# VHH binders against GDSL esterase/lipase 6 (GLIP6): the designs that were tried, part 19

Target 1, 339 residues: GDSL esterase/lipase 6 (GLIP6), of Arabidopsis thaliana (Mouse-ear cress) (q9c996)
Amino acid sequence: KSSSTVPAIFTFGDSIFDAGNNHYNKNCTAQADFPPYGSSFFHRPTGRFTNGRTVADFISEFVGLPLQKPFLELQIQILNGTSNFSNGINFASAGSGLLLDTNKFMGVTPIQTQLQQFQTLVEQNLIEKSIIQESLFLLETGSNDIFNYFLPFRAPTLSPDAYVNAMLDQVNKTIDQIYKLGARRIAFFSLGPVGCVPARAMLPNAPTNKCFGKMNVMAKMYNKRLEDIVNIIPTKYPGAIAVFGAVYGITHRFQTYPARYGFSDVSNACCGNGTLGGLMQCGREGYKICNNPNEFLFWDFYHPTEHTYRLMSKALWNGNKNHIRPFNLMALATNKITF
Below, E stands for the ipSAE of ESMFold2; O stands for the ipSAE of OpenDDE; V2 stands for 0.75 times the mean of E and O plus 0.25 times the DockQ between their complexes.

## First folded at step 6 (VHH)

Design k01 (from a09 with L100I F104Y Y105F; framework vhh_5c3l_4; at its last look DockQ between E and O 0.34; V2 from the best seeds 0.00; counts 0 for: pae O 7.6 > 2)
Fold by OpenDDE, look of step 6:
Order: structure tokens, then C-alpha cells, then sequence
Structure k01 (fold): chain B 339 residues (1-339), chain A 125 residues (1-125)
């Protein structure tokens, strides 16, 4: 543990952060615990939905902490007396969203349940309050909610605006809950350009020669309002500080200037099959895989490569206001905040 | 070949009950989430309920929550929909389908592959 940084990280959200929680859920169909997931760094699948490390992993490294274990693994280990929560906990679940019903059928752990898991630990005094107050809280979710809005045969019950409002209501509840539990250092990441994921090839009416604009409009709508919520956290919650990670802009730059970042393909999945590599999950029967994942923005039909995550993480860690605001993760983690 | 066949539809009075069944074949039924979808006259397709592969998780449209129950018997390759307290607005053709939401990890199936021919449910006094 670095003495100059946070003692722990608590992570909530979806597949962007999931460290393998779904693997321990027998009823969950959202899995990445088979090859070739994790091939680039771990050399085995861990349940991470990429070829290597996620943003959460890189942030852990940047702050000098061991990589996080998923809560469900830790829970088992704690019961067996073989582990503890010393470096924080990853509660994220691939496929989950802000809305409770998002991919519920897949047995994912919604953010509400993730938060309850954390709350239970706090109430049971399994985590020291002093550690919680000094720890970094990472949150990223909502992409599945947005994507699901465009699924076929489900007539949207809500307007885009109303739907986004429902998402943001959960954001507010989430912030309120973690603050009450002792969170004081909060990083909330925006959505990327969800309309650009290879999986859009599965959607009716989604273009395959360009990003799905309508989906990106909703993502941007959410992001804008999310930023507003994040900006008022210090005022609304005394003692808390917060940053907004502008993941959309970061990713957009990768797409705009791919050569600058080592990308040769920013449209197709490295691992998968069908149009855009987006019609089949990586690792499933019949999948294809690219020769060099580092040249691809997307690993599978929905998720970035480790290389993308690395670049993103660096931008968020020590980037400027175009990447993260009002200050960067390094500042948030080290209390060296310069406004 | 994937085959889905719905049964159990019919005419019922408001407040009545029906139990729909769907026989599945041609795929590993226990590995897939399943859905009930309906199409009312003049309306688009609506997902009524979803159930994960193991049956441990279910979702319902708000319009049917508390009245409908989705279940499955993986040993029999059969999907069920218990419909109680039926209303006229429940009148529709009901289809059994492989999960057609964000099944997240499965390819989109062709029309013929992810739903059956349907069964008519009519709720009328």
C-alpha cells in the first residue's frame, strides 16, 4: 500500500469494472470465465470481459494496490478465513445497469444489490470506517441500460428523456447511499459511445457502417446530466469530493485519431464473429480472433481491449480537464487537488 | 433445428386464468434464457416476461407484474406462463421465444429460430 495514496478502492458497476463476480454466480449467464478472455495479461480467464486488465485494475496499480478480487470470491475466502478486505472490494457485475430490471433475467447483480452488499459489510463492521472514508470509490454503469433501450420487440415504455431520468434517479440514490456509508472520494465515469459497440450489428435499424447515432445521443444525454450531478456532490454532501471521468470524449479521440494511439481498427471486435465481430461473443463456438489485440479498440462485441483500457486509465489518472474534471484521479487519490 | 411450439391459449372471461406451455427442441434448452412475447391487435411485439436459463431469475412487464408467472422445466424442455386475473388488454397472440432482449452473449436469432407460431389468448366478456 502506497502511503501517499488511498488505502483501498471500492468499485461498483458493470462489465467495464467486473473483476469476475459473475463467475461465482451459478445462475448468471453473463460470463467471461473462458478462453481467450484474459489471455494478454493473466494468461487465463478471470471473468473480466477483456483480454487483460480493466480500468479498475489499472487504477489499482496506479495507486499501488493489488488487483481487486470480486466480492463473491472474497466472501467465500472470508468464510474460510483465507482472505480479507484490506485493499477494497470489486462489486461490479457484467451485464448490470442502473435500472434494477436491466438484464435481470441473466442473473446479473444490479447496482442496488451491489450497494446492499457493501452496506451489509459496513453494518457488520467488517470494514473500518476510517478506511472507507479515505478510500476511492469507482463507479461506472449505464451502458447496458442504454443499449437495452434499443432492443427489438421491446417497445420503450418511456421516452428517452424519461428513461434517462430513471437512470439518473438511481445515480442519485447510489451517491446518497455510499456517502452515508462513509464514501468521501468519488469517481464517476461517463458512458462511452455505446452506439459504436460492435454488438449494434445485432440491433434492428442500427447501421454497421457508422455508429448508431440515436444511441449515442442518449448516452450523451445521460453523460451531461451525470456530470451535473457529480459537480454538486461537494456541495450536497459535506466532506465529499468527486470527479467526472469523461470516457466518451476519451474514446471519441481514439476513434478520431486511431494512429496516434496505435489502433488500426476502431470498429470491429478483435474477438467474435459476424458483422463487426459483434454477432457472437468471444470464446464461443466459431469465434475468430485478431492477431494483435493492441491494434483494436474493441476486444469483443461490447468491451474495449486492455490496450484501450490502459490508454483510458492513463488519461483519467493524470489527464487534464478534457479527460476528467474538475481534477484527475491522481489528485483525487493523493489529496493534491488543484482547482 | 430450433423448434418452439406454444399451447394453452383460448378464450377466457375477465378475471380468468390460463396456463401457456411452450415445447422446445433442437437446442440445449437449459442453456438459454427464455421469454414470452405477445402481440396485441394493432400493436407491436411486447416482451411479457423473461426467465434465465436456470429459472432462478425472472422479469415481468409492468402491465403483468403480480398477475403472470413465468417458469420452466428444463428436464422437460418446457416453458410456462401462468396468467391470472386476465384483462381484456391481455388479448394477444403469445409467443414463446429464446430471450430476445439483451441476451448479451448469444447471436441474434432469425425469426424462425427464436419464436414459435404463437397461441391466441382472448379475454372477453
Amino acid sequence: as target 1 above (339 residues)
Amino acid sequence: QVQLQESGGGLVQPGGSLRLSCAASGFTFSSYAMSWVRQAPGKGLEVVSDINSGGGSTTYADSVKGRFTISRDNAKNTLYLQMNSLKPEDTAVYYCAKYIGSDYFTPWLTKSDYRGPGTQVTVSS
Scores: ipSAE 0.014, ipTM 0.353, lowest interface PAE 7.6, mean pLDDT 89
Fold by ESMFold2, look of step 6:
Structure k01 (fold): chain B 339 residues (1-339), chain A 125 residues (1-125)
Amino acid sequence: as target 1 above (339 residues)
Amino acid sequence: QVQLQESGGGLVQPGGSLRLSCAASGFTFSSYAMSWVRQAPGKGLEVVSDINSGGGSTTYADSVKGRFTISRDNAKNTLYLQMNSLKPEDTAVYYCAKYIGSDYFTPWLTKSDYRGPGTQVTVSS
């Protein structure tokens, strides 16, 4: 048994992963490709919905791989004959969800399309099957679905339970699809406390002096059932192993013990305007920005700072079973476990 | 200071057509999704239609789908609603509303009241 790191990472989901896919999508109006996004590590906009690196970026660094390029950038490079998929691909689109209609209005790339993009590359033999089976698959999605459940004037026709079950049906389809395409090392992260994002200030009946409890109840309902699905993966899918990243609990600790994690503010957006900084997107006319993003849990009205993403990523990479289970991401990525 | 002013309402017979306009100022119109919202007599507010900031994506309430068309002219800071095949149940005050978070989140429902004073549409014989 040799000590080696996975050769590639294939990433699906939303803004904790998106490395700039929305920028390359001319139909998408959900963008972060303008200042002051990227002001920290990159010192320029990259299309990432934060001031620096995402969770996908930190995991790539921990594994020892280059930061991921978004699939839509690589697709342009294929047309120019310069593509390289050997380190993996990031399909994630900020604003996307499990349900096809989630933020369709903004032209995001839904999980179903992300999966089709991967399937097309595999079917065209642009990614070697042996690489896929040894590679790490990162998934996180569902926050946008749950936030959108509470939007007014588009009242859901489903109960909260039925809506969460519809989301989980797509989770099952997603796992089945990537397994059939060769995935064997799967990390699926739970949702964080979506009801705590500054943008909740725009929702009816959402409190601004505390998190939106009803939204967090739905997120926890999804997370519990997601963990059940992830726990069954080794039994249901021969040769596959999986870990459940308990992002809800990880993030809740930052809110409970802010000083221990370097936070002076766990409620307001560093960059934005209005109540909680949640009424204006960062970088729009009239925005305000905090002095030190490293002291803030939230960068903009919806998204964590780089510092928060670094803390989350460390907990997922080398944390104990309270943070990620049945073992951590380091163990998953450095052992060649195929059964 | 967001300013929205609707016009083009009036009395029309069933089956007829009207075109509503909304003049916008006090914000960067082309950066925000917009909505038409209506309130029928004795009823609550209903979002009739939405259009994203670029104009390329739209949504419609089931009650108006296929009959109404939302559009915008970002050069003129103007939002439109073309209403065809009008029915008596379309009788309402129609409001033009601005989204808060560019292309996502809800229109006008917040404390900021990002809607105009409205224009009356009455569909009757």
Scores: ipSAE 0.188, ipTM 0.621, lowest interface PAE 5.1, mean pLDDT 89
ESMFold2 (binder alone), look of step 6: mean pLDDT 85; pTM 0.867

Design k02 (from a09 with A33V D103E; framework vhh_5c3l_4; at its last look DockQ between E and O 0.32; V2 from the best seeds 0.00; counts 0 for: pae E 9.2 > 2)
Fold by ESMFold2, look of step 6:
Structure k02 (fold): chain B 339 residues (1-339), chain A 125 residues (1-125)
Amino acid sequence: as target 1 above (339 residues)
Amino acid sequence: QVQLQESGGGLVQPGGSLRLSCAASGFTFSSYVMSWVRQAPGKGLEVVSDINSGGGSTTYADSVKGRFTISRDNAKNTLYLQMNSLKPEDTAVYYCAKYLGSEFYTPWLTKSDYRGPGTQVTVSS
C-alpha cells in the first residue's frame, strides 16, 4: 500500500511459515497437501501445516501484501517464464531446522539450502538489491532440532548446552549471510514451548499430563541466547535493525489463561489420533477431528491452529515489549521505531 | 497388516562384507521412510541408517558412516543394507523398520509390529 511500508517479505524457517514448499519437493515426505489441512480458510489443501493461515500469512495481511507463494512454486514458474517476485518469497520448509541433519531423512529443505536459494536469486539479479534493503526478513527455526534431540534410539553426541550452541552458530551464520545479501530489517522469532506439542506422546519418557519440562528448558536456553544475538544486530551490522519475537511467552499466556483467548483445549490436537491426538498425523487413515478448531491451541500433532497463529501474529505485529522487542513488527515494517 | 522380513545375516570375519535385505508387504512401501536398526548383545536399540521414501536422502550413525550403505528398490518393495569393512562391534541383530507417520520420526521402535524379526550378524575370527 503506502511507500512507508516494506515492499516485500522474505521468509525463512519451518512450518509456522511454510506456505507449500514441501508439496513442490518430490523427495519430501513431510507433507500437508491433503485434507483436512486448509479446511478452515482456504477450503482446500495448500501445503500449509495447519487448518488455515500461518504466521507468515497474517503478517503479509497486516503489511498489506498478498499472501506469499512458496519459492519452489515460483522457481518452476521462473523456468517457464511466468514468475513474479515483487512481493517477496517464502523459502520455509516444514520440518527443517538449524542443524543440517534435522529431519534430513524426510527430504525437507534445511535453512542452509533456503539461504542458498535466496542467494542464487540475488546473484542472478532476479531481485533488485534496493528492494531487498527495504524489505522485511522473517526468521523462525529450531523447534524441530530440539524435538529431535529427545527422540529415542538416536542418542545425540552433544550435551544440551553444546547442541544449543551448535544451533546458535547457525543463527549467526544465517544473519551474516542475509545481511551480506542486503537484509536490513530483521525479525527473528523465538521458539514456543515445544515440549507441549501433542507429538510428545510418541516419546516414552515424556509426560502426557503436563508439558515435557526438559524439552522446554532446552528451548528457553536457545531463546535466551537468540535474544542476545538479535540485540547486537544493529551494532554488529551497520544499517540493520532487528526485533526479537518472544513467542515462548506469547504461547505460555494462551496456556495459562485459555478462556481469555477462546481456548477450551490447550493440550490435545484437534486433528489426529491416540494419546493427546499426538500419535497420528491429521488426515491419515483413522484420524479424528474436533468440532471447533478455534477452541484448540493445536491443530495437529505438532502445529498450532489458525486461531493460535492469528493470536501469535497479532501479538508480534502490534504487541508490547513482553511480546516482541525492542519494538514490534508494525514499527519495524513502517520505520516507526521507539525504544 | 505390515510384514517385514530381514535376510542376509550370518557369520563373517573382521574386514568382511554382508548385504542385508528386507522384504516388505502390507503397506505402500514407496510412501514411507525406512530404517535399519540394530541391537548388540546386552544393549538397547541403535538406529544404524535411514532412507527417505524416494531413496534420495540417507542418514548414518557415526559408527558406520563410510562403511555401510542403505538403499531401496521401490519396484520390488525391498530395503537393503550393504555392510563393508565389518568390525566385531557391528555384531548385532539387525532389524528392518517402518516409520509411522511419514513427516516426523515416530516411536515405531517401541512397537515390534513395525519391525521385522531381525537377522543376526556376527563378526568374529
Scores: ipSAE 0.011, ipTM 0.349, lowest interface PAE 9.2, mean pLDDT 87
Fold by OpenDDE, look of step 6:
Structure k02 (fold): chain B 339 residues (1-339), chain A 125 residues (1-125)
Amino acid sequence: as target 1 above (339 residues)
Amino acid sequence: QVQLQESGGGLVQPGGSLRLSCAASGFTFSSYVMSWVRQAPGKGLEVVSDINSGGGSTTYADSVKGRFTISRDNAKNTLYLQMNSLKPEDTAVYYCAKYLGSEFYTPWLTKSDYRGPGTQVTVSS
């Protein structure tokens, strides 16, 4: 544990952060625990929906902590006396969202349940309060909610605005809950350009020659309001500090200037098949894989490559106000906050 | 060509049981997650249940949990749905669906070749 950084990281959200929780959920069909997932760094699948490390992993490294284990793995290990919660916990679940019903049929762990898992640990005094108060809280979710809004044959019951409001209601509940449990250092990441994921090729009315603009409009709508919520956290919750990670803008720059970041393809999935590589999940029968994942923005039909995550993480760690605001993750983690 | 054919639907009284079957061909059945989806009158498609390729993992909609059981026989390329304690609300056309090649997203997209023609289930007194 670095004396100059946070003692632990608590992570909530979806596949952007999932460290393999779904693997330990036998009732979950959203899995990345088979090759070639994890091939670039771990040299085995871990349940991470990328070829290597996620943003959560890189942040752990930057902070000087071991990579996180998923909560469900830790539970087993604790029962066996082989592990503890000393470095924090990853509660994220691929496929999950802010809304309880998002991909519920696949057995994913919604954020409400993730939070309850954390709450239970706190109430059972399995995590020291002092550690919680000094720890970093990472949150990223909502992309699946947005994507699912555009799924066919689901008559949207809500307008885009109302739908986003429902998402944000959960954001507020989430912040309230973690604060009450002792969270004081909070990083909330925005959505990326969800309309640009290769999986859009599966959607009716989504273009394949450009990003799905309507979807990105909703993502931007959510992001704008999310930022407003994050900005008032220090006022609303005494003692808490918070940053907004502008993931959309960061990703957009990768798309706009791909050569600057080593990308040769910012549209197609490295691993998959069909249009945009978005019609087949990586590792499934008939999948194809690119020669060099580092040249691709997207690893599979929905998720970025490790290279993308690395660049994103660096931007969030020590970037300027265009990347993260009002200060960066380094400042948040080291108490060197400059306004 | 992917072919899916549902059977076993019919008219039953509330509290009754049905067993649906889906015969699959034209793809390696044992390699894919399979789903049952349904469409009630005037409603959109709803995922009822999923089962992974090996049959070791199953998921259910809350509305059918405890009443429905999904299973598969990979040797016979057949998917099953045992429906017990049927309710009027279960009235729908039931479809067998294959993922496009993903276990992540809903399998029933607009492509007809990944879903069968469906079988009608009517629960009425």
Scores: ipSAE 0.022, ipTM 0.376, lowest interface PAE 5.4, mean pLDDT 90
ESMFold2 (binder alone), look of step 6: mean pLDDT 80; pTM 0.821

Design k03 (from g04 with E110P E111S; framework vhh_6qgx_2; at its last look DockQ between E and O 0.39; V2 from the best seeds 0.00; counts 0 for: pae E 12.4 > 2)
Fold by ESMFold2, look of step 6:
Parts: C-alpha cells; structure tokens; sequence
Structure k03 (fold): chain B 339 residues (1-339), chain A 126 residues (1-126)
C-alpha cells in the first residue's frame, strides 16, 4: 500500500525506457520528437520511441507514481529552482548500449554517462539518500550493442562470445556503481529477440522471412549470463534484492500466440516503409502507417507498439517465474515478496 | 525546397588532388548526416564517405581511407570532400546526399538517404 510501496523509480537504459532524453540532447540524431510518434496516448510527440507509453511509463503507473520525466528536461528545471526528484528520474537514452562505441556516431547518451548523471545528483545532495535506498531501480540495455555488432564497416570485432563478455563486464560495473550510490531494489530486464526487429532488413545476410538467428543466439547468450549476475546480487551486495525480467520469453509468446494477445502482425512495423517496414524510420517523407497499431507487435523499425509494451509490462509487474524471477515487480515494489 | 548542388569536379592526373563541395539550400542540415557516393560507368552507386551531425564522426569506404577527407561547415550549410592521391579507379560521378535525423545504422546504403544532388564528374587519368 502507501507505506509499503517504493517512493521513486530510477531508470537507466535504452528505448524501452527513454521518455524524451534524446530530444534534449542537441548532438543526438536518434530522435522520435515528431509525428506520428506519441499519437496514441499522448496525442503529441514526447520523444518516446513508440506510439504511446513505454515500459517505464507502465511500471510508474502500476506503482502509483507520476510518469517519469527525462533527466535532461529536469536539468533545466533544476536551474530554474522548480524541480524535485522525489518520485524518480529517467536517464535512459534510445540507441544507447553497454559499450561506449554503440551508436556513438548518433550522439546517444551511453550507460556510463547516464550513471555519471545520477552520481552527480547524489553527490550534489539533489536526491535525498533515504529515498534512493527505498527506491526501485530499472535497467535494460544491450539490444543496441548486439545490433551494432552486425553493422557494416565496423573493424573486425571480437568473437560473439568475447563481445557478449565485454557487455557483461559493463553490467557488473553498472550494478556495482548504483549499489555504491544507494540502490537496493534492482530490476534488470533481459533483451528481447533482437534478431526479429524489422530493421534487420538493413543488415547484410539477415533473412527477412524469419528472425536473424545469429543475433538471437547472441541475445540468449547475454541473457543467460545476465540472469546469473542478477541472481548473485543479494549475496554480493548486502541489503540488495533483485529480479530478472525475462523479456525474451515474454516477447516470444506474443510471436507464438499472436491472436491470443490481439496481434494480427508480429513481423512488420506498423509505421515505416520498405521490406518489413524496416528500411525507413516512421514519420519520414514517404512513410506508411498501419490502420491499427494495437494489432502490431512493432511500431517502427526497431520498437514495439504501446500495446506490446503494455502486455510486456503487465507480465513483468505481476507475472510468474516464466516472466520474471525470483519474484515479480509488484512484490519487489510493495514489500510483498513471495518465492 | 531542399536542394543539394555539387561542384569541384573535373579532370586530374593520377596522384593529383581535387576538392568537391556540396551546397545545401531549402533547409539547414545541422542535424543531418551528410555523405558522398559515387557511380562509375556501368556500376551502381557506392558509398565513399559520411559525416554525422554536430562535431561529426567520419566514415570512409576502405578504398579511400587515408586519401579522402570529408568535412562540413554548419554555418554555410556545406559539406566537402578533399580527395588526395587520386587513382584512375576513382573516376566516377560523385553525389552528395543528406539523411534526416533518425534511428538509422547503415550510413553506407543509398536507400537510407533522403536528399540527393545531381552529381559532379571526376575523371582521373593515368
């Protein structure tokens, strides 16, 4: 209830969370601050990379907190003396990843910088320390790293295994950093099946009549080790508890049983153009848009629809061990932990 | 409306240099990625070089790396390609292209670019 729920949510990662940070980043070319983004729920662009709410928005709603503002918007409000962080902050940047080079040419805010932004607020006493220790920390990142692995003109890379290990090294550093800054309730979500996004049509040798298996193998490899890292958190970090959100399996069910979840299309982007709708970003000149986004798993060439995010978020919030473990977000956020 | 106009092409002996320029009009391209592509007779357009927005990172196809330099001037809304140590295989029509801001990963793919110039001919003689 009111005394048993977290006071704030601090959010780090990429586009399943980004509430508009990229819009406020002058150097960033990864943008969704134009129509028809935001057309469903908000009825205007907000910088969210979907037609409505993200996973971060739904989790805030389930907890009973206001939708999160992006850190870069709040930064200007701090200078005007009108902001507070009592209900949390969203640091996520669409396109960002665990590795510094991931989408660097687009000027995204990498996870390392997101963590530094949080650290600066803590060191400047702009967030009450007691609030931090009682708050929920949401993390999801790595899809962009894996997609980036397959981009052309990249110098010869590490093997897939070594690349995933480098990603996991940053996961460990991230958890260590937020713990030292006060995090105690940690939710780390796995990657979905990255090889299934419509934008795979842009990649050399990626099939378009099925998901790109090489990408999904790397995602599963990452997810397996991520779960091991999350499971050790209570042992390695005194006072911390953590859950692993099994987003891969959640999304796979939508693809396996589309009608059950209201989908008529689980492969093509609702908004875009070209093969799979994956060759053009939604809203660019000549784009096409589907009649009903609620029937599509994907909104644009990379990102789920609001409907998909709603289903995913419900599964993470009150699902069983197949969705999230060792217990769900409701248990984590309300001090009602059941194994 | 949007227009890209290339200039600076011509005839040069192998080992020589040329500087291509691309003037953009109809809107500012500050937030756009800019690129050069080329088409040799009988071939499709191929990627040469690209530069991203604001403090831009540069990318080059392997055959021109170390010889060509892409640069841009945001105030004049132009992009340039300095071509040094030219070879006969560099002979082509060179096109300037601009890509609207977005979540795009393939700067080397012609279909990813929204605006194109008419081209300027470069001929490199032995």
Amino acid sequence: as target 1 above (339 residues)
Amino acid sequence: QVQLVESGGGLVQAGGSLRLSCAASGRTFDSYAMAWFRRAPGKEREFVAAITSYGGSTFYTDSVKGRFTISRDHAKNTVSLQMNSLRPEDTAVYYCAAKEPGYDFLLSTPSAYDYWGQGTRVTVSA
Scores: ipSAE 0.000, ipTM 0.283, lowest interface PAE 12.4, mean pLDDT 87
Fold by OpenDDE, look of step 6:
Structure k03 (fold): chain B 339 residues (1-339), chain A 126 residues (1-126)
Amino acid sequence: as target 1 above (339 residues)
Amino acid sequence: QVQLVESGGGLVQAGGSLRLSCAASGRTFDSYAMAWFRRAPGKEREFVAAITSYGGSTFYTDSVKGRFTISRDHAKNTVSLQMNSLRPEDTAVYYCAAKEPGYDFLLSTPSAYDYWGQGTRVTVSA
């Protein structure tokens, strides 16, 4: 396809990007494949942990590609001989992190396995190398790692710094691996303010009247170092270009100026129950749902609404250096990089 | 509302085995994550083992790994804890806990669970 944009998008990460992979994993308990997930756009659950489209979906639309299918769905098609990878693949898994142990008991697909899945496809010559080199790679993960660090029962074995280093080690491995496989257009998204998720209400020591500051400090620590890693990619990996999506700053602006973005509530989950709407997952028995999801920053106990994702995606697509650096996704996708 | 009733506690010698059972009321047992906690004399309640909803994934505190096994019987609405190679330090009141259906995270934290049994006493003699 002679499109002025990338031929495909390969997406890795957690629930922020998950297009429904977990749905196809019978042993995975991190699910969003029931109502009212997906109610605003799809009018059915797809396994996306929001009321509609994710950032990955919006980027696909901006690029002019069909929405991605999850890898596990495509894998079934591969087995049936009907697979098509022309628009790329979504490998993301809700609940997963950079660390292997992150939510492993939930049966999530960690980033290491996601990468292996991609590698296997490449090795099997199911994806052309030329397509890979021209494609956009989207990566967002780490929030579950950070959140889990603050779980009360298991005293962290590592200091915050050491823990973040372990996360970043995996980031570096990830970059190495995808580069070797042919990735040349890479976008890393930072963590949002994880300490502000409604699910913090489940943490005994977390405040409910404000964001959990300690958690956000750790998220910022990770983000800063992540940006440093991203900035050196063109030097370290010849031919590769990369951008850092400043998701934290974008989200923080939503929280600071909610009216500018149409938000009336930036603290509570639209869908859930209990304190902050964070004590019960959306769609489970006894859940409550807001009248207008577009007025809420958070859809459920952990994830943004489609409206939030839309605004975020726009900021990342054609935003300035406050949103995404050193250039935006549009530039990355079209190879029209203006410095 | 879910009611939980533990059974199977008792006195056992070190190195012995015991099987605890927890019967859960209700029709939606499969959607609940289940766990065992224990409280030793003079200590705080601690996590022992959990089994997730539907998929039945399990995880354990480090001190019981390889010795304890949590399982659930969907047909009987029960969760069990098979305890092998028991040690005196395993002496405690063991509690069954149930978490309302949802995202099965924080399962090692007591606050994540909505329902608790009354407990069954396990005593391991030296």
Scores: ipSAE 0.025, ipTM 0.423, lowest interface PAE 4.7, mean pLDDT 91
ESMFold2 (binder alone), look of step 6: mean pLDDT 84; pTM 0.867

Design k05 (from a09 with F104W Y105F W108Y; framework vhh_5c3l_4; at its last look DockQ between E and O 0.69; V2 from the best seeds 0.00; counts 0 for: pae O 5.9 > 2)
Fold by ESMFold2, look of step 6:
Structure k05 (fold): chain B 339 residues (1-339), chain A 125 residues (1-125)
Amino acid sequence: as target 1 above (339 residues)
Amino acid sequence: QVQLQESGGGLVQPGGSLRLSCAASGFTFSSYAMSWVRQAPGKGLEVVSDINSGGGSTTYADSVKGRFTISRDNAKNTLYLQMNSLKPEDTAVYYCAKYLGSDWFTPYLTKSDYRGPGTQVTVSS
């Protein structure tokens, strides 16, 4: 009993966290389980939508826990009698969102199903309630919802304000659900500037010589209201503490001061093809790859490089109140809270 | 080079049926989501239906839901659209279109290279 750190991490959301869940989902066509994904650290595809580690991986390392296994892999191991949930679980699915229909076409695991997966484990007493209450809960989702608002031909009938409110309704439900299942230490990260992803080149109304401002306005609208929700968690949910990770501002600094962070390119995908590298998924027929992914903000047409994820994760782990608030993730995970 | 060729259009009475086919070549057909897209006279393009690369998930425009069925045969590199209970408002040129990002995002319609030349469907008495 020398130091107190969280015993486990429970992770929900999308590709900044997904450790390979989509690979184990036979119905999912959103995949990164082929070369050159995973080339920079793992030296093999793991199903992570980047060249190396995700934000979830770096946070696990900072806490001192093993890299998380995806829930769907562990589910197979339960059938074989070998599963271990004692240090946490990663439920995240790349491409998923807050709204049930977001990328349903690709068979991703939406946040509602991720929550049901967790609930089932708790109800079956496969995770002890006391462990849950001491554990860190990581959440980030909404980028896919917002990008999909701007897809031609299938745009939602809601106004941007109403669409963001529908997303936030699910945020509220998500927090309520995990709290009722025992969550007490909650980290909810904002969206980055989704309008800057290379895949915007596929959108006929999006500029390619600058970020898509309309999309980023919508992302900022979501982020502001998300912060309001996170700020009231300690009041609304007795015993819970929460932090808001300001990923938009963190990522904006990389774009503003690229050389300081080792970037020579903050616009194009390292791996892909066409305008911005945004017209082809990395690893598909005819793809091209940059010389050094560490110099690129984006790995593929939608996702950051490992280097970008490392920088984001460091800022969230031990950053100041501009990066994460009211205190950083290290303080949340180690009971060393300083305002 | 991506090659898409639609067939099966024609003149049909209201309430009738047609089955469209699209032969695909020049790419790994089974790796990409596909769409049927239509353009009515004097109107813009409308995505009628999508099917993911494996065939396991589909979408439909509200105007055709329950009447049209998209399918694919990955062994034959062929996309299909079964159109039942046809209405005069279904009159359009129907195009077969390929996604660029595997199943991600949207069919790519800003270049004609990734859709076929189309087949005319006319629903009229």
Scores: ipSAE 0.589, ipTM 0.821, lowest interface PAE 1.8, mean pLDDT 91
Fold by OpenDDE, look of step 6:
Structure k05 (fold): chain B 339 residues (1-339), chain A 125 residues (1-125)
Amino acid sequence: as target 1 above (339 residues)
Amino acid sequence: QVQLQESGGGLVQPGGSLRLSCAASGFTFSSYAMSWVRQAPGKGLEVVSDINSGGGSTTYADSVKGRFTISRDNAKNTLYLQMNSLKPEDTAVYYCAKYLGSDWFTPYLTKSDYRGPGTQVTVSS
């Protein structure tokens, strides 16, 4: 543990952060615990939905902490009396969203449940309050909610605006809950350009020669309002500080200037099959895989490569206001905040 | 190749019950989430219910919640839909559907090969 950084990281959200929780859920069908997931760094699948490390992993490394274990793994250890929460806990679940019903049938752990898991630990005094107050809280979710809004044969009951409002209501509840539990250092990441994921090839009316604009508009709508919520956290929650990670802009730059970042393909999945590589999940029967994942923005039909995550993480860690605001993760983690 | 065949549809009075079955073959049934979808006259396809591969998680459209129950028998490669308290608005062709390629985010019925021919359910007095 670096003496100059946070003692632990608590992570909530979806596949962008999931460290393998779904693997321990027998009823969950959203899995990445088979090859070739994890091939680039771990050399085995860990349940991470990429070829290597996620943003959460890189942030852990940047702050000098060991990579996080998923809560469900730790839960087993708790029962055995061998639990160690010294570097924090990853509660994220791939496929989950802000809305409770998002991918519910897949058996994912919604953010409400993730938060309850954390709350239970706190109430049981399994995590010291002093550690919680000094720890970094990472949150990223909502992409599945947005994507699902455009799924065929499920007519949305809400307008886009109303739907986004429902998402943001959960954001507010989430912030309230973690603050009450002692969170004081909060990083909330925006959505990327969800309309650009290869999986859009599965959607009727989604273009395959360009990003799905309507979906990106909705993502941007969410992001804008999310930023507003994040900006008022220090005022609304005394003692708390917060940053907004502008993941959309970061990713957009990768798409705009791919060569600058080593990308040769920013549209197709490295691993998958069909149009855009988006019609089949990586690792499933019949999948194809690219020769060099580092040249691809997307690993599978929905998720970035480790290379993309690395670049993203660096931008968030020590980037400027275009990447993260009002200050960067490094500042948030080290208490060296300059406004 | 994926094969799905629905059965159990018919004519029932309002308040009545039906149990639909779907026989699946040509794929590892126990590895995939399944859905029931329906198409009413003059309307588009609507998802009625979903069930994950293990059967431990289910979802329902608001219109059928509390009345319909989705289940599966992986040993028999069969999907079920118990429909109780049927209403005239439940009148539709009901299809058994498989997710495309994987259980993740994956739309179904984009390809005809991933749904059955359907079974007619008519609720009328």
Scores: ipSAE 0.023, ipTM 0.439, lowest interface PAE 5.3, mean pLDDT 90
ESMFold2 (binder alone), look of step 6: mean pLDDT 84; pTM 0.858
ESMFold2, look of step 8: ipSAE 0.549; ipTM 0.803
ESMFold2 (binder alone), look of step 8: mean pLDDT 85; pTM 0.865
OpenDDE, look of step 8: ipSAE 0.019; ipTM 0.451

